# VHH binders against Probable fructokinase-3, part 29

Target 1, 345 residues: Probable fructokinase-3, of Arabidopsis thaliana (Mouse-ear cress) (q9lne4)
Amino acid sequence: MASSTGEKGLIVSFGEMLIDFVPTVSGVSLSESPGFLKAPGGAPANVAIAVSRLGGRAAFVGKLGDDDFGHMLAGILRKNGVDDQGINFDEGARTALAFVTLRSDGEREFMFYRNPSADMLLRPDELNLELIRSAKVFHYGSISLITEPCRSAHMKAMEVAKEAGALLSYDPNLREPLWPSPEEARTQIMSIWDKADIIKVSDVELEFLTENKTMDDKTAMSLWHPNLKLLLVTLGEKGCTYFTKKFHGSVETFHVDAVDTTGAGDSFVGALLQQIVDDQSVLEDEARLRKVLRFANACGAITTTKKGAIPALPTDIEALSFLKDQKKRQTNLKFSKWCCTASPC
Below, E stands for the ipSAE of ESMFold2; O stands for the ipSAE of OpenDDE; V2 stands for 0.75 times the mean of E and O plus 0.25 times the DockQ between their complexes.

## First folded at step 20 (VHH; framework vhh_7nfr_2)

Design f3 (from x2 with T102V; at its last look DockQ between E and O 0.77; V2 from the best seeds 0.00; counts 0 for: pae E 2.4 > 2)
Fold by ESMFold2, look of step 20:
Formats: sequence, structure tokens, C-alpha cells
Structure f3 (fold): chain B 345 residues (1-345), chain A 121 residues (1-121)
Amino acid sequence: as target 1 above (345 residues)
Amino acid sequence: QVQLQESGGGLVQPGGSLRLSCAASGFTFRSFWMSWVRQAPGEGREWVSSINTGGDSTYYADSVKGRFTIARDNVKNTLYLLMDSLKSDDTAVYYCAKGITVYDSGYFDYWGQGTQVTVSS
């Protein structure tokens, strides 16, 4: 419809979108909480919104309940500039709900309403294949692999995107409680490993997938396959490590006063994809890749400074302002240290 | 405890065939990619082949493409390497490894003692 000549490349994100219900008071069990606030979420949806807020073109493919929550979630995507032509609505099943608390002892409690939820019921014949074929990047996680028919829809979407020439981006986003066992999760997550051009995992996910507690380059490289273009391991406050066919290294992150880390990984991925979609040769140029990863780290860091995932995702202006302020802070610290070590400070 | 036991090596003439086996125990075999790696005398380790969890995706080093076939049996927890059209350059100790061990400069693990393949007239 719209001409793609001179337009930014489309990033299509596939998977679940749901509502997290978060206690109105902190540090309590789910049963002790007097009430809950709804918090729209879902890693693939967060990535699409992150791309759009940074000025990129994004679409979301998934299935929601034909209910008030499903239409609210679709509205949030649309209001954030995400193309919603890939969204289906299920007549019978409800939009997925998750009740989530962080107890005072630091343990998380979950209660999922996915028996089944609409996202699990997306069928291959419901896919908007024209939208998927138009992707320059096709992004996905592992939650769609858990059960049929969505597993088959996931596989079909990956196949169609790859055949159309899209770069396949995989962030497993492991949610262990949703799987029938850790072994099944590992099996299914690894079953599609070689289909991806870009893979991002956290250090926790790397340990899970390898069953190796040592977090070093050797462990990461045990998962490298020859057709992969980029493997990323995020290390929280330690930044990230990257591996390509020609080089590997690390990029430090920015130190911020974190409030809520929810969505930081999705913000990182959205930033990465937005920065490379129109020139994927960045993946073969270490200096350029490092600049992109610094930008992605900045977006992730900003996201941790606010409560919630979607409300905390930065715009391009916010990300650039953050980077400018970080350079000023670094310069001021060098000048301050000179002053303190040279009398009369 | 992870255990990998390679077998099936031996002496063979050029153009001959061998089937290597690797019996796996102590872990959930079906959950991991598996690989073959070889080391010729006085040389570094060389990645040979890898196979995904379900056995439906396979990868081969250029030096063995078209001659070697990797396979797995997730019921018997066994990894295989069928080697055809063997050449003198294939002489090496062959190791099986848990994981996608593409790079041979020490970034992979293996648990077996290996099995010797010798190609000579």
C-alpha cells in the first residue's frame, strides 16, 4: 500500500501480549495483596513498542482475546505507532493474564491464566503472511513454542520471514514456570537455535541452556553455530558480550539508580534492531557494532529508572539526551578528580 | 555425571567407511545439540559436525561435506558419525561433545577419551 522506497525497514515482532497484574502494595504474597494494578506486557510487544518509540517501523503479530483487555492491548500498540494488521482476536479464549509479585524475601510469585489463553491459539492459517513477508527483521521469543497450535504458527512465520529475506532475531525470554519442565524448555528453545541470525540471551539463560555455571567466552561459544551473525549475552550491570564470525568483545553498560528492571532487555533488543535494520553490514564492523550496543545499553539503562515496562521505554530524544548527560558526567568527574588531586582543590 | 563413550574407530583403507558411536548418559540427551570434533597428530582440534536436538538440522565442516553423516537416536541416547570415502587427512582421534562446538580453539567441552580413526594402505 504505502511505498517502501525511501522508507525505514519494517521490524515484525511475533508472540504474546498479556496483562501483568501487579500488587498495589510491595513485598506481599499474591493472596495477601489487597488489590492489583494492570500492567500491559509481553516481551515481543515491548520490543515492537521500543522500536517505534525510537523512530523505527514496527509491527506486531499475535493473538488476543476478543475481550476488553485484548482490545485495550491492541489500542496500546496502535497508540505507540505499531502496525496492528497482524493481530487476530479469538472468539472464545481470553487474553492472557499473569499475576506477579516480588515478595519481601526477593522471591517472585506467579499465577497465570493461560488455560488456554488466546495467544496460545494462533493458527498457521491465521497468519498475515503479507505482513510477515514485508519484514526486514523478524523478531521472536520462545513462549510461542510451548504448545500447539501456536508452536506451528511460530514455525510457519519464521519460515515465511526467512524465505522473504528477513533477518531472524531470537530472544528466548525464558519463563520457566510456563514450561512443563526445564528439560522441555531447553529442548524446545534449542530446537530452533540454528534458524536465527541474531540471538540474545541473559547470563541466567546462558547458564540454563548450557548447564554450565561458569560465565565465560567458552560457555557462550559452545552455543555458536556457523550461520549465526551475532550472539549477545547480557550481563546486567556488567554490560554485554558479543560474538560474531570475525570478532568478539564486551561493552560496558551505564550505571543508573535502578527502580524496576522490567522491560530492560526488550528495550535493549528494540534499540539494537532499530539501529541495524536499514544497514545490516553493521554486524560485520566491530567499531560500528560497539556504538550500536552502547546505544542499546543506554536504552536498557533508561528503562530501569522508571516503574513498568512500556511506560519506561525511551524515545530517541530521551536516549540521546541520556548519552549527552553521561558524557558531561564523565567529563565533570575527570575535572573534579584533577581538582581534588591538585592543590588547592 | 555426564559420560560420553566413543567407539567404532579403527584402521581402514582409503575410500573405506566407518561408523562411530557415542553413548551418552548422565544428562537429558534430547535437550542438547551434539557435535563431533577431531584431532590429528600434532594438529589443533577441528570441528567436524553438529546436530540439533531433534536431529532435523545438521552441519558439517567443508572438509567432510558429502562424505560424513551425523545422526542421533534420542531413544537410545546415542550419537553417530557415518564416515564414507575416507582419506588420509581424516586420520585423527574423534571426540563427541555436548553442545554446538563449532570453534576448536578451546571453546568447547568433551567428556570421552575419543576413538582413533586411521586411514592407511
Scores: ipSAE 0.551, ipTM 0.821, lowest interface PAE 2.4, mean pLDDT 89
Fold by OpenDDE, look of step 20:
Structure f3 (fold): chain B 345 residues (1-345), chain A 121 residues (1-121)
Amino acid sequence: as target 1 above (345 residues)
Amino acid sequence: QVQLQESGGGLVQPGGSLRLSCAASGFTFRSFWMSWVRQAPGEGREWVSSINTGGDSTYYADSVKGRFTIARDNVKNTLYLLMDSLKSDDTAVYYCAKGITVYDSGYFDYWGQGTQVTVSS
């Protein structure tokens, strides 16, 4: 029954929100850095904001510290039109922080202040179950699986959402340093694998989860579970591959001058979910799905053109304008390494 | 190198029971879904059952549902298939496979040499 009321389906994103502290000077140690820039983030939070900016209806479920940073983060969600009724504030635990170090080789290292942070301490009894039940799409990552009680909260939320008929969207958003071991990460990520209707993984994550370095359709399909509707593999600048029960293929992305790939994956996921939330039949129509994925790729590409995750997330107007311009340029310019890696939780 | 070694197959009468085992090595067994696949004479490989990492989620083909039980011991790195109420149609080579159920059994990367199960009066 198509809900007759012209109201957009709610996308509820569950998980962590935190502040990344990015050094103002590159190539130095954290201790040598004269200052830091605040970069609000968290993959699930970014997805919620992405949905909202594209004109969708989004809510965030998580726990923040009852501190200046926590309230700042909540304010950011609100400012971006995300429903914050699912946010809990912890009076004893602080908001999660991450210090980002850019190595000389261009790799990012993260030092997390999560010992524990408020996001880790979300309990099942703190969940806004009414909000969760109202979700047409329930999106989550894997960071919330790392420790109790948040793991239990995650499981409860997922259960409630599923029971209510929500589409479950899963982006593991692997952050190895946050796990006790790679094996534990894999084990826990895969423990709930079959619950998701939609799964998005990066090429890096695909390799990690399968322990197969070969990036081909066979490797991707090895992750197919019986209830899966859509498997997506993001390949950065090469776009994405999609797999359904009926068809599979690839959608190329757009060439852009990439500045920062942070949040690109979140933008992609947000765009995808925003486009399918009210019409899930898209998942069964290859032509329609390809259009959606093209749009998602565009959003991801746009996100890479600016610094940061949240500040770089496009509006619907921006995304549409971009696509229009790309059609005019006929030049499928290969845009640089689009890392669909969500901002480190 | 990933190794999967099946055992426990044999000849059984209709209505009988068998327990198959698969010893796994060369990978972190507990971190992967595991599956059973079978191939009857002259037929293609068909998926039988899958189990998640923790063992709390299991899936079965309709043909074996209610009769077969998949289980795992992560300490022993062993996958099991308990087969009850066996039928002649269950006659096949049974393979242990690393990974989750796919709509095509050809997408499994690793499987064992198989163990023969023959159900005959």
Scores: ipSAE 0.827, ipTM 0.920, lowest interface PAE 0.5, mean pLDDT 93
ESMFold2 (binder alone), look of step 20: mean pLDDT 81; pTM 0.826

Design f4 (from x2 with D104E S105T; at its last look DockQ between E and O 0.69; V2 from the best seeds 0.00; counts 0 for: pae E 2.3 > 2)
Fold by OpenDDE, look of step 20:
Structure f4 (fold): chain B 345 residues (1-345), chain A 121 residues (1-121)
Amino acid sequence: as target 1 above (345 residues)
Amino acid sequence: QVQLQESGGGLVQPGGSLRLSCAASGFTFRSFWMSWVRQAPGEGREWVSSINTGGDSTYYADSVKGRFTIARDNVKNTLYLLMDSLKSDDTAVYYCAKGITTYETGYFDYWGQGTQVTVSS
């Protein structure tokens, strides 16, 4: 029975929100940088904002410092139409920060100020359980699994959401430097693997989680579990592969002039969830799923055309316009790598 | 190289018990789900059981539920299958497999050579 009430299903995103400090000058050390630009982020927060900008109903659950940065971040969520009733403020712990270094080889290094940060200190008793129970989709990452008490909070939230009938969406969003070891990361990420109804991983994450360098369907399917409805592997500029119980395939992405890949994965996930939240039957229809994934790829691609994560997340109008234009250009332009290497904002 | 070596199989009477072991090497054992699969003569492979990394989540085929127990020792890199109340229908080669249960998809990364379990009066 489609709930007759015209109200959009709520997508609750759980996890961290933080500020990346990006040097104003590239190729120098953090100490040599004359200044930094603030880049608000966090993969779960980005997903919530992405959903909201696309016209969906989104909420964020997490903990921020009771400081200028924490309030700034909360303000950003509100400004973007994300329900912030799930946010807690910590009076003793500060908002998480990350300093980003761009290496000469183009790789990004992160120096985290999380010793501990407020997001790590979310407790189960602080959870807005009513909000969580109201979710049609509950989305989470893996960063919240790293330390207690946030791990316990994560587990409780996931349990409550599942009991309430929510679809569980999992994007591990691997950030190796935040874990004590790669082994621990893999172990903890996989410990709750069977709980998710939808899982999205990047090609990098697939290799990491399977310890298999071969990127094929067999490797991806090794991550299958009986309750899984959709497994997604994002391949950056090559698009994504999808696996269900009944069918599997690939959807190509769009060629764009990529400026910054940050947030592209979050945009993809947000778009996917926004499209399926009110009609999960899409997951059982390959043609419909492909359309959704095409839309998600478009959102990811658009996100790469601008600097930053949150500022680059498209609206529904922008996404639709983009798709319309692409259809006109008939140009199978391959989009650049919008791999999940997006800064765990 | 990933290696899985099963042991503990044998001949047992109906109603009897066996304990299978699988020694794992060549990968980070504690980081992976592990499974047991069996193949009866003339039949296809059947998923039996799976266990998560920490051992706190276990899954069983309906055919073995309540009789079999999957366990793991991450320190010893060993997977176990305790089989109680064995039936003739449990006669099969039992394989240790790396990965989560894929009984619907049939995909496992690695398999052992298997150990024969025969339940006969």
Scores: ipSAE 0.673, ipTM 0.853, lowest interface PAE 0.7, mean pLDDT 92
Fold by ESMFold2, look of step 20:
Structure f4 (fold): chain B 345 residues (1-345), chain A 121 residues (1-121)
Amino acid sequence: as target 1 above (345 residues)
Amino acid sequence: QVQLQESGGGLVQPGGSLRLSCAASGFTFRSFWMSWVRQAPGEGREWVSSINTGGDSTYYADSVKGRFTIARDNVKNTLYLLMDSLKSDDTAVYYCAKGITTYETGYFDYWGQGTQVTVSS
């Protein structure tokens, strides 16, 4: 639950923002498609928007092309209440574009316009350090680590945020096709692992990072390190597993009619960060953490009920209404069980 | 097939030094954190030290801090443990392990056959 009293802590999200182009027609190659729907995205940007829609304070740090798409993306951040003072515009490079289709033979086809794209060209000397120093939480992924100069900008931003006392939140958000090899991806993702206070991975990412097909608590704990406060493994329809220094457990998610899972993880992360930014002692209290994770699961579940990432991110009112409806369903199940077991029907 | 082969153990007197080596194969060594774990007779596993992928972050159990140094060579795919100021309490079989853990014994997917270190009085 968000607090509305006093000034809320700032969550600064660092990384890429881009446009995914998805065919208007299913089952075609990119060349066969008669048109594409543009779907603004980028995990760090989605997290910032998720925080803002839940009533939190968020900022985004990254670089966009000085082009119509870059300004459109910055406009989306502003319209969703995300502080854009950390955005730079590159005069030469274009805003990143990704074309993605699922062909009729079941194969994914990708085409990326990142040769280079503007997000890859963010330099350390372009960082709004005052904004980064003001963060209570500094959130990032791994895509900014792929090439220079953005890798150096990423490392500088992490350093400045940590020195200013921010909680460092890491969601690698692996996009394997963007890396030169799986081995390079694993190496770079793991190279900053011990810098984070909070890490969230999916079960697919856990398998990738450990090269272990047995997805159990022991496998997750093989990635635990002394600097962590929270390790989360999201399990899709099974909810999430959490690990801290003192305790571990699982929180089940909510069952919904899923339409599009895009952005569900970003919604989960945004909800988590928004719920803890103003009282980080939650991380040391299992009962309170479980309540926060149930809320984060709800936000993730809601996000899967609509197409797209950003259009599907819930407001605080939507999330609370969803949880209220779930309590009514649980009450009805209790009453139904009582009727069938307690008296002649 | 993941293979970890430890070597460099032996008999030393108290205050002596040893360098343990672990040759790694069957996986991309540079992509993983690596650890040393030891097991004394009749005891459980005890985490000793861990090192990140690039070698720039190192962690040690309190029992060995200041006396042991972990290192890695990502070109040779080799993990090292330089042990100084050895004590009888350091007597154990030392295992190379793929993965991270806390300052307490944790889960490791793969570890080798180990190398015996004996510190005789």
Scores: ipSAE 0.552, ipTM 0.821, lowest interface PAE 2.3, mean pLDDT 89
ESMFold2 (binder alone), look of step 20: mean pLDDT 82; pTM 0.834

Design f5 (from x2 with S105A; at its last look DockQ between E and O 0.94; V2 from the best seeds 0.00; counts 0 for: pae E 2.4 > 2)
Fold by ESMFold2, look of step 20:
Order: C-alpha cells, then sequence, then structure tokens
Structure f5 (fold): chain B 345 residues (1-345), chain A 121 residues (1-121)
C-alpha cells in the first residue's frame, strides 16, 4: 500500500467454509478407501483467500464449529491475510465435512456431514453488520440459501451490503447434492438473481439454470436482468464469455497441464473482484475489462496446475510471472509458424 | 416440451384496459423468470415486462411504466399482464416468454403463439 489517500476497497465474501476429504487411493468407493486427505475449501472462503493472495483486502463472513477443524479453518483464513472479524463459532454443531471420491467406473460418491453443520446455523443477529457495511464488493454463492437460519442471514447480509453501496457479486457455485431437488436449487438460485450487479456462472450452471443444452450468447442473455452490470460464463479451457449493457465478447484462456481443477472458478472470481474493486468503471470499458478477464483466466489456469484449491491459489507475483512466460511462449510460436510458412521446415 | 398459451387480447378504445393471461406447461414454472414481449405490425419484437420467480421483483419498459402490471400465479402456472390507459402505440401481438432479458427480445428461446391487442378510436 502506498503512502497516500485511498485505502484499498474491502471485498467481503459470505458463505460456507468446510473440509473435503478425498481418498488416498484413486478409483475406490468411500467405504473401500484406506484413508483420506483433508482439503480445506468452500467457494466463498476460497474467493477471499484468492483476493488476499493477489494483494487485495478481503474479509470472510461465515460460521464454523467450535472444534479443532473450525479453528484450523479460521487459522488458514488469518494466515492468508483474510479479515476474520465476521467469523462466528457454533458451540454445538460441527464444522462441515464432505467425503468425495471418483470411482474407477467414473461415478462420483458423496457423503456429507451437514446435519446440521455450523455454517448452516449462522443467524441474522450474529452478523457483523459494520464489517458488511464497509464492503466495496459483497460476494456470495447459493449454498447459504438452502436452509434456515443461514438463508435469513444471507438475505440480511445482502440487504445491508446493498444499502451501504456495495457492488453485489454472485457466483451460485451450484452443488446439486446439497439441494432437496434440482427444481428447488434453480428456484432459489434464481430468486435472488436480480439483486446482483455481477454474476458469474460456469457453462454447466448455465445449462442447468436455463435447461438449454445450446451454450451460445442467446442462452446466456436469456438470464440478463435490467440492473445487471456484468454477466460472465466461464467455459473451462475455452476461456469465458462476458456480457454488459453495451458490449459482449469472449476471452480465451491459457492451456496448462491441469492436475486438479478444484478452486479454478474461485481463483477467477477473486482475480476479477480484486482487479475492479477500486475502479469499477472497468465494467464500462471493453478493452479494460478484457485485460481483467485475461488476468482472471490466468489465475484460474494456474490454480489447475496444483492439487487442492487453497494451496494452488496464485500470488500476484506468480500470476504476473505466468503471464510473462505465456507471452514469451506465444511469441516464439508465432515466429516458428511464420518461419515454416515463409521457408520450408 | 415448453408450451405457452396467451389469451385475453382484443379490440379496445384508447384509455381502456385489458388483462392478458399466459398458461404455461412443460417446465417448472416457479423456477423461471417470465416476460411479456410485443410485436407491432412491421416492427421487431419489443420487451415489455419481466417478473422474477417469486413475483416480488418486476421490471417494465419505459413505454409502459405506470400503465402495465405484470403478475404471476405459481399455483396455476399462469402469467398475467394488466394493461391500463391503453394507447394506439400499444397495438401489437403480445407474447409470453420464458426468461428475463430486457436487452433484446430476440434473445428469448421460448415464445407463445401470441394474442392480438388492438387499440383504436
Amino acid sequence: as target 1 above (345 residues)
Amino acid sequence: QVQLQESGGGLVQPGGSLRLSCAASGFTFRSFWMSWVRQAPGEGREWVSSINTGGDSTYYADSVKGRFTIARDNVKNTLYLLMDSLKSDDTAVYYCAKGITTYDAGYFDYWGQGTQVTVSS
């Protein structure tokens, strides 16, 4: 931070934080697995950490169990520079756990310890309202909408942030197994759609929300509401498409040797929000927005090159170094192609 | 198969009122935003109004604000448009559409067959 006026804007991320447990042996059922590796996660928490690692200011609002795992997760947030004043601890419920495996037959198995987990028990009267009011950007997903009292806490937090002037950023981060039905998920995800200024979805989520298998600009724009400033559709290896009132287009991503895609979307969102929080006029300028989205794509790509979500989230130095190396690689490829075209290889 | 059936159109004098209905089937109506769109003779389609899944957020084109009211009944799977203070410029075929977009009416994938509204003195 420079010695000047204008402290960096705060990005407040609201929602769940949990531990995923993944088998130590690939291709087995949960019952067959001899052991599990813990992988701390939760999309809103990952976004907060992503922002902080890129040099931004982030806070997390959520609830953890008053247990060893809950305090470990809070420690991870603090170690990564995320403001922890919005964290509550529940005396009775435990920190959420999820066991996930990919069997050799390609089927995924899930087992959730959320009956209820502490994140589901955040109440409106527990919210740190002054922290939420201080947000320049308030970011959230849809998992907090599934059950009470957390649904009411989510709605209250959105209201307070909006009234204080925050930009509302929504990444539903659909986790179908946690919902009572696909129809309920769609209904609740769409029920708050018009509250958001920025919405990011994946192509899979776009298909889910529209019930349309055709992934084109027409399908995406069927979800445009009149007060939306930016709609993003991430396309994995194809990059992303963006839509505003005045323009739309696409930004290609980077090809990397992917190891684990977990957290790539959260890295993308964190990068986007970190890049715009202090100058939101970027959303009105297509050339500037495209540069931000290329940076966000780079952060997402880097995140896929390492196992886990949080360990793989890049620093600003890593992201810029990656971009420099990619430009050097593309320049060399262009000259190689030109040489072969102009002279026999 | 998505099916949208509009009704309630007709001939009305300027200043008059009409209520349009749209019966929806073939999808989970309560899970989707719904819209009204209109097309005047020889013109492109124009967005009129949209309503969210629960009916608590409504949006209107500037040309109809204060005169039209959109509503929905999620039990009967029916979308409504109450049109008051009708003008000759409101003459069009009115379509019910699945989706939100206010950007360009051409972005809707699913359209009803339409109901004609004619405002003539």
Scores: ipSAE 0.546, ipTM 0.818, lowest interface PAE 2.4, mean pLDDT 89
Fold by OpenDDE, look of step 20:
Structure f5 (fold): chain B 345 residues (1-345), chain A 121 residues (1-121)
Amino acid sequence: as target 1 above (345 residues)
Amino acid sequence: QVQLQESGGGLVQPGGSLRLSCAASGFTFRSFWMSWVRQAPGEGREWVSSINTGGDSTYYADSVKGRFTIARDNVKNTLYLLMDSLKSDDTAVYYCAKGITTYDAGYFDYWGQGTQVTVSS
């Protein structure tokens, strides 16, 4: 629902944007790989792009290197209709890179070139506070909490957004290798837990944060803080579970031929935020929320059908078409490989 | 194994003060929110207070707000509850709990044996 003024609410996504280098040959070491494909990403950036592609109004706040890669990434945001007025360029630090290795067991390993990268060096005084204050929704991850000065920038941005009345959306998007220790990761992720109005976690993250292997409502609700409006647990192919003060339930996802799960969680979050930004009352209406979550699941599922994160993010037309087709097929194919794995930081 | 041991309870007159302590072990204390819950005779367990990992955010039930103060020492792995201006209605067994949940006290997975607080003339 458009605001009475017809202007869409702005969703500001804060955090990192980087390039993943994916080997052209699987199962070999990075040194043995004959080449790499560039895969632009970053969970917050992906969320911003997802919102924009769905017809929402999105902005990105972060810092990039004043280099070819940084400008490329900024260009990608612009090309996708994301407001880039919140981007800073660092003349001394380079744009963050990650080399991705696919292990024989199917697990991905990341070698990060962040020593430090520009995204880590965002300072509070570099923030476009006007942009942040204009946010109806302020979305962030946890990677920006890892080191100073970006941590301070994150805290300042969050404070300013909150003061301005923005809904705070938090997807921790856990990347353990980027943290000094699992304990530090948990400590910092949880340090700002109570600030978020909406929290989305994966089943993996839920286990990590609670140190409980039991995936049930009790475990999820153990993370409930006094000001929380919506807690979401994404369960990959099983869809998502939602919790509010008034109701809780689950929404199944869609069965698709999954190719790559990268960006699926970001797509889900982008879709959710795009649907609620102008009407937050949805959070108080279970039937309406379920519809939104179904849409979000669809977007996540669609994202898994193509390689990469950003290239796979659906438009509103694509998402609606998909949903229409699924209704026709009457067969709720239960098995979607939709995973809440966000693109690497 | 997670262990929580409460202490500091006792008999106190209305208007009096108590300090409860909870010694935590078996987990990385600094990485978790901690809470106090209480159970009065014949009543269900109710949430009292929670504190974040760093101690810079605290939350209180309305019934204890302004009277109780939750604190933590991450070096000592100890949680505290300072209780001032105690009332008869504060009589309960007080439990230290691992976690943040304010939705329902039943969602805590780990609590101690509790310490009895009795407020009586």
Scores: ipSAE 0.875, ipTM 0.943, lowest interface PAE 0.5, mean pLDDT 93
ESMFold2 (binder alone), look of step 20: mean pLDDT 81; pTM 0.826

Design fser (from x2 with W33S I100S Y103S Y107S; at its last look DockQ between E and O 0.01; V2 from the best seeds 0.00; counts 0 for: pae E 19.2 > 2, placed apart)
Fold by OpenDDE, look of step 20:
Structure fser (fold): chain B 345 residues (1-345), chain A 121 residues (1-121)
Amino acid sequence: as target 1 above (345 residues)
Amino acid sequence: QVQLQESGGGLVQPGGSLRLSCAASGFTFRSFSMSWVRQAPGEGREWVSSINTGGDSTYYADSVKGRFTIARDNVKNTLYLLMDSLKSDDTAVYYCAKGSTTSDSGSFDYWGQGTQVTVSS
């Protein structure tokens, strides 16, 4: 039953927002780089923006530094229509920064300036609980689990959201360098695993969490828990696999000329959540779910066609236009398949 | 090294009660779901009950629903199974099992040595 009041369900995204500094020249050390481009990001923030751009109702909960960067980031959320009532500013701690190094092999390395950063210092008593309680979907990552007091804040927020009847969405968004050890990462990521109603992992994350290199349904299902409604495994260019209690399958993605995969996973998740927030019955209908996942894949694919995360996130119009065009092309050419789910930096 | 040590088993009359305990060590206990599994003579292993990391969600086999209660103490790293209204069919070796998220599916990574529960008149 669509809630009688024509108001869209609120998706609250919880976690970090930061600025990535991307070197203007690739293949050089950070010290040798002549300059950096600012790339605002943070997986939870990106998800919130993605939802908003698609016409959904989104809010962000997190802590930023009371500095130029923090206010810039808050401004970006506002500019994109994300409710910022859940943002706290820290007067003593700075906004988190990350310097990105592009390795010769195309892999990204991150040097984080989080010693500590404001996002790490979010306290349970700082939470806008009313905002959290108003959530129909509460989305979160794993970075907020790394240190106190943010971990406690995360746990409190989850508790409040769950008590209020929110669907809990979990994208671990693994960042190994931020953890003390891989073992600790696994332990903490899994510590709240059974609380989530929806979980999305990449193939890389699946391997990491299961310590199994075999990418099959059995491995994926090892991450299943009884209260899980949807398990998603994103496979990059191969699309995504989905698992529910009643059915499982795969949805292929779209072939695009990828420029930058940053934010693709966030776009995928944002799109998914935006489509299901007001009608969760989709999760029980395979045909409907596949349609939603196709849409999510499209959003992820579109996101890869532009540089950056936030700037590349599509609007509903863009996404729909893309899908229309793809239908036209599928009638003419077997296009190579590209999947949306690159791990957001 | 992960260690699970069950205790509390024994001989009990039908209708009686037992409390099983499982002491866990060698891993972050609070981060994992825990389960009880039993094996009757000549039968395969049967899932009995599971509890999530926080202890707020519990799951039971139909055969034990309403009679058994699973609990955990994350401070003490201990898993419990309170068994009430015991039946002869409950006779089995009871194992504590460390589960991941699939505790109810029988996918466990570590097991205890088990404790014998015998229900007999």
Scores: ipSAE 0.000, ipTM 0.230, lowest interface PAE 15.8, mean pLDDT 90
Fold by ESMFold2, look of step 20:
Structure fser (fold): chain B 345 residues (1-345), chain A 121 residues (1-121)
Amino acid sequence: as target 1 above (345 residues)
Amino acid sequence: QVQLQESGGGLVQPGGSLRLSCAASGFTFRSFSMSWVRQAPGEGREWVSSINTGGDSTYYADSVKGRFTIARDNVKNTLYLLMDSLKSDDTAVYYCAKGSTTSDSGSFDYWGQGTQVTVSS
């Protein structure tokens, strides 16, 4: 698609940014851990950074504490080329912290410092509406829906973006422990479902939202609404399943030696949005959509090969190099190449 | 400590069948999606199949659809892959992989040691 201004379309990502604290020793409870490593996080922020690293234009809208962590997080966004005009700082509340461990019995343990955290205190009156109106894509999750005033800010931002013609992209990023109950999580996540143009969920989130253990294409389509252009069910290293008005199917992913799966979904979403922002007719062309989803799968796969989310998000050069190497490995042409170059085949 | 132990691999002729098992321990098996992934010599790992927590939703790579069946037994904490109509291209080490119940990423947390499947005439 030709740009009317010669500039790439802006992807505006709305929501939380926080710090995950991960034990220095694996398999322990939070109380048993001798120390923690800080890992900057927040799905909307990771998506913005992913877009920017792939050569796209991204902005982040959210609120951070006026504290060392908040300014460090804002610095990470700026260092990664994310437009910072939507960032607010709260003088009274702290930047959100999450302590997370995977215990040896396989159960996750969480402790959240969100009572309230600054991200929860973003008000509608604080929104940079001109930035939001400039979005070609407006991306959001569900964590902003949990409490006021941020829920109202979220709703206002969606309204403004939609009225300005943005494509609305929704990835709930369910964090069950942050919700008062599973029932409230389902209710609030679904309360904005029908406003989105693109929705991405994991198979676990789909099961959670439908309360249906029979997970098939019919179950996924039970969440379809007339305004949707794309529903994605991501399956990690098994790839993704896609649904549109005209077609549906699946795209295999790339099998890698995974080290840390954190941020893989955000990398996938960032890649998807970056690839479609300037030509949204891709969503109506199955062959082109499949190529975009394969690229998004590659970005997700690369992200799993390194520790952390943000450090592992690929550049466009890294993603293209990965795809080239995977085609070479899959075709297994080294004997054919040697035969053709050394002797007639 | 999470443990995944694959078994049931072996040598078969083209057109043959095998049933793979993965015994799971050290975590609440019924709370996690499970997958099979394979790796042929000199190749990257290839996703084969996945199954949701309840066992009622299954997904397959196009290369195996109609020939392979994934299943789970949440009482015995065991994942299965029934492989029919095996081809030489199915020769690989097959890995059992554990998914996550809380999705920031929707990806796998742990892998087994693998079981070798060899299809030759």
Scores: ipSAE 0.000, ipTM 0.135, lowest interface PAE 19.2, mean pLDDT 84
ESMFold2 (binder alone), look of step 20: mean pLDDT 80; pTM 0.803

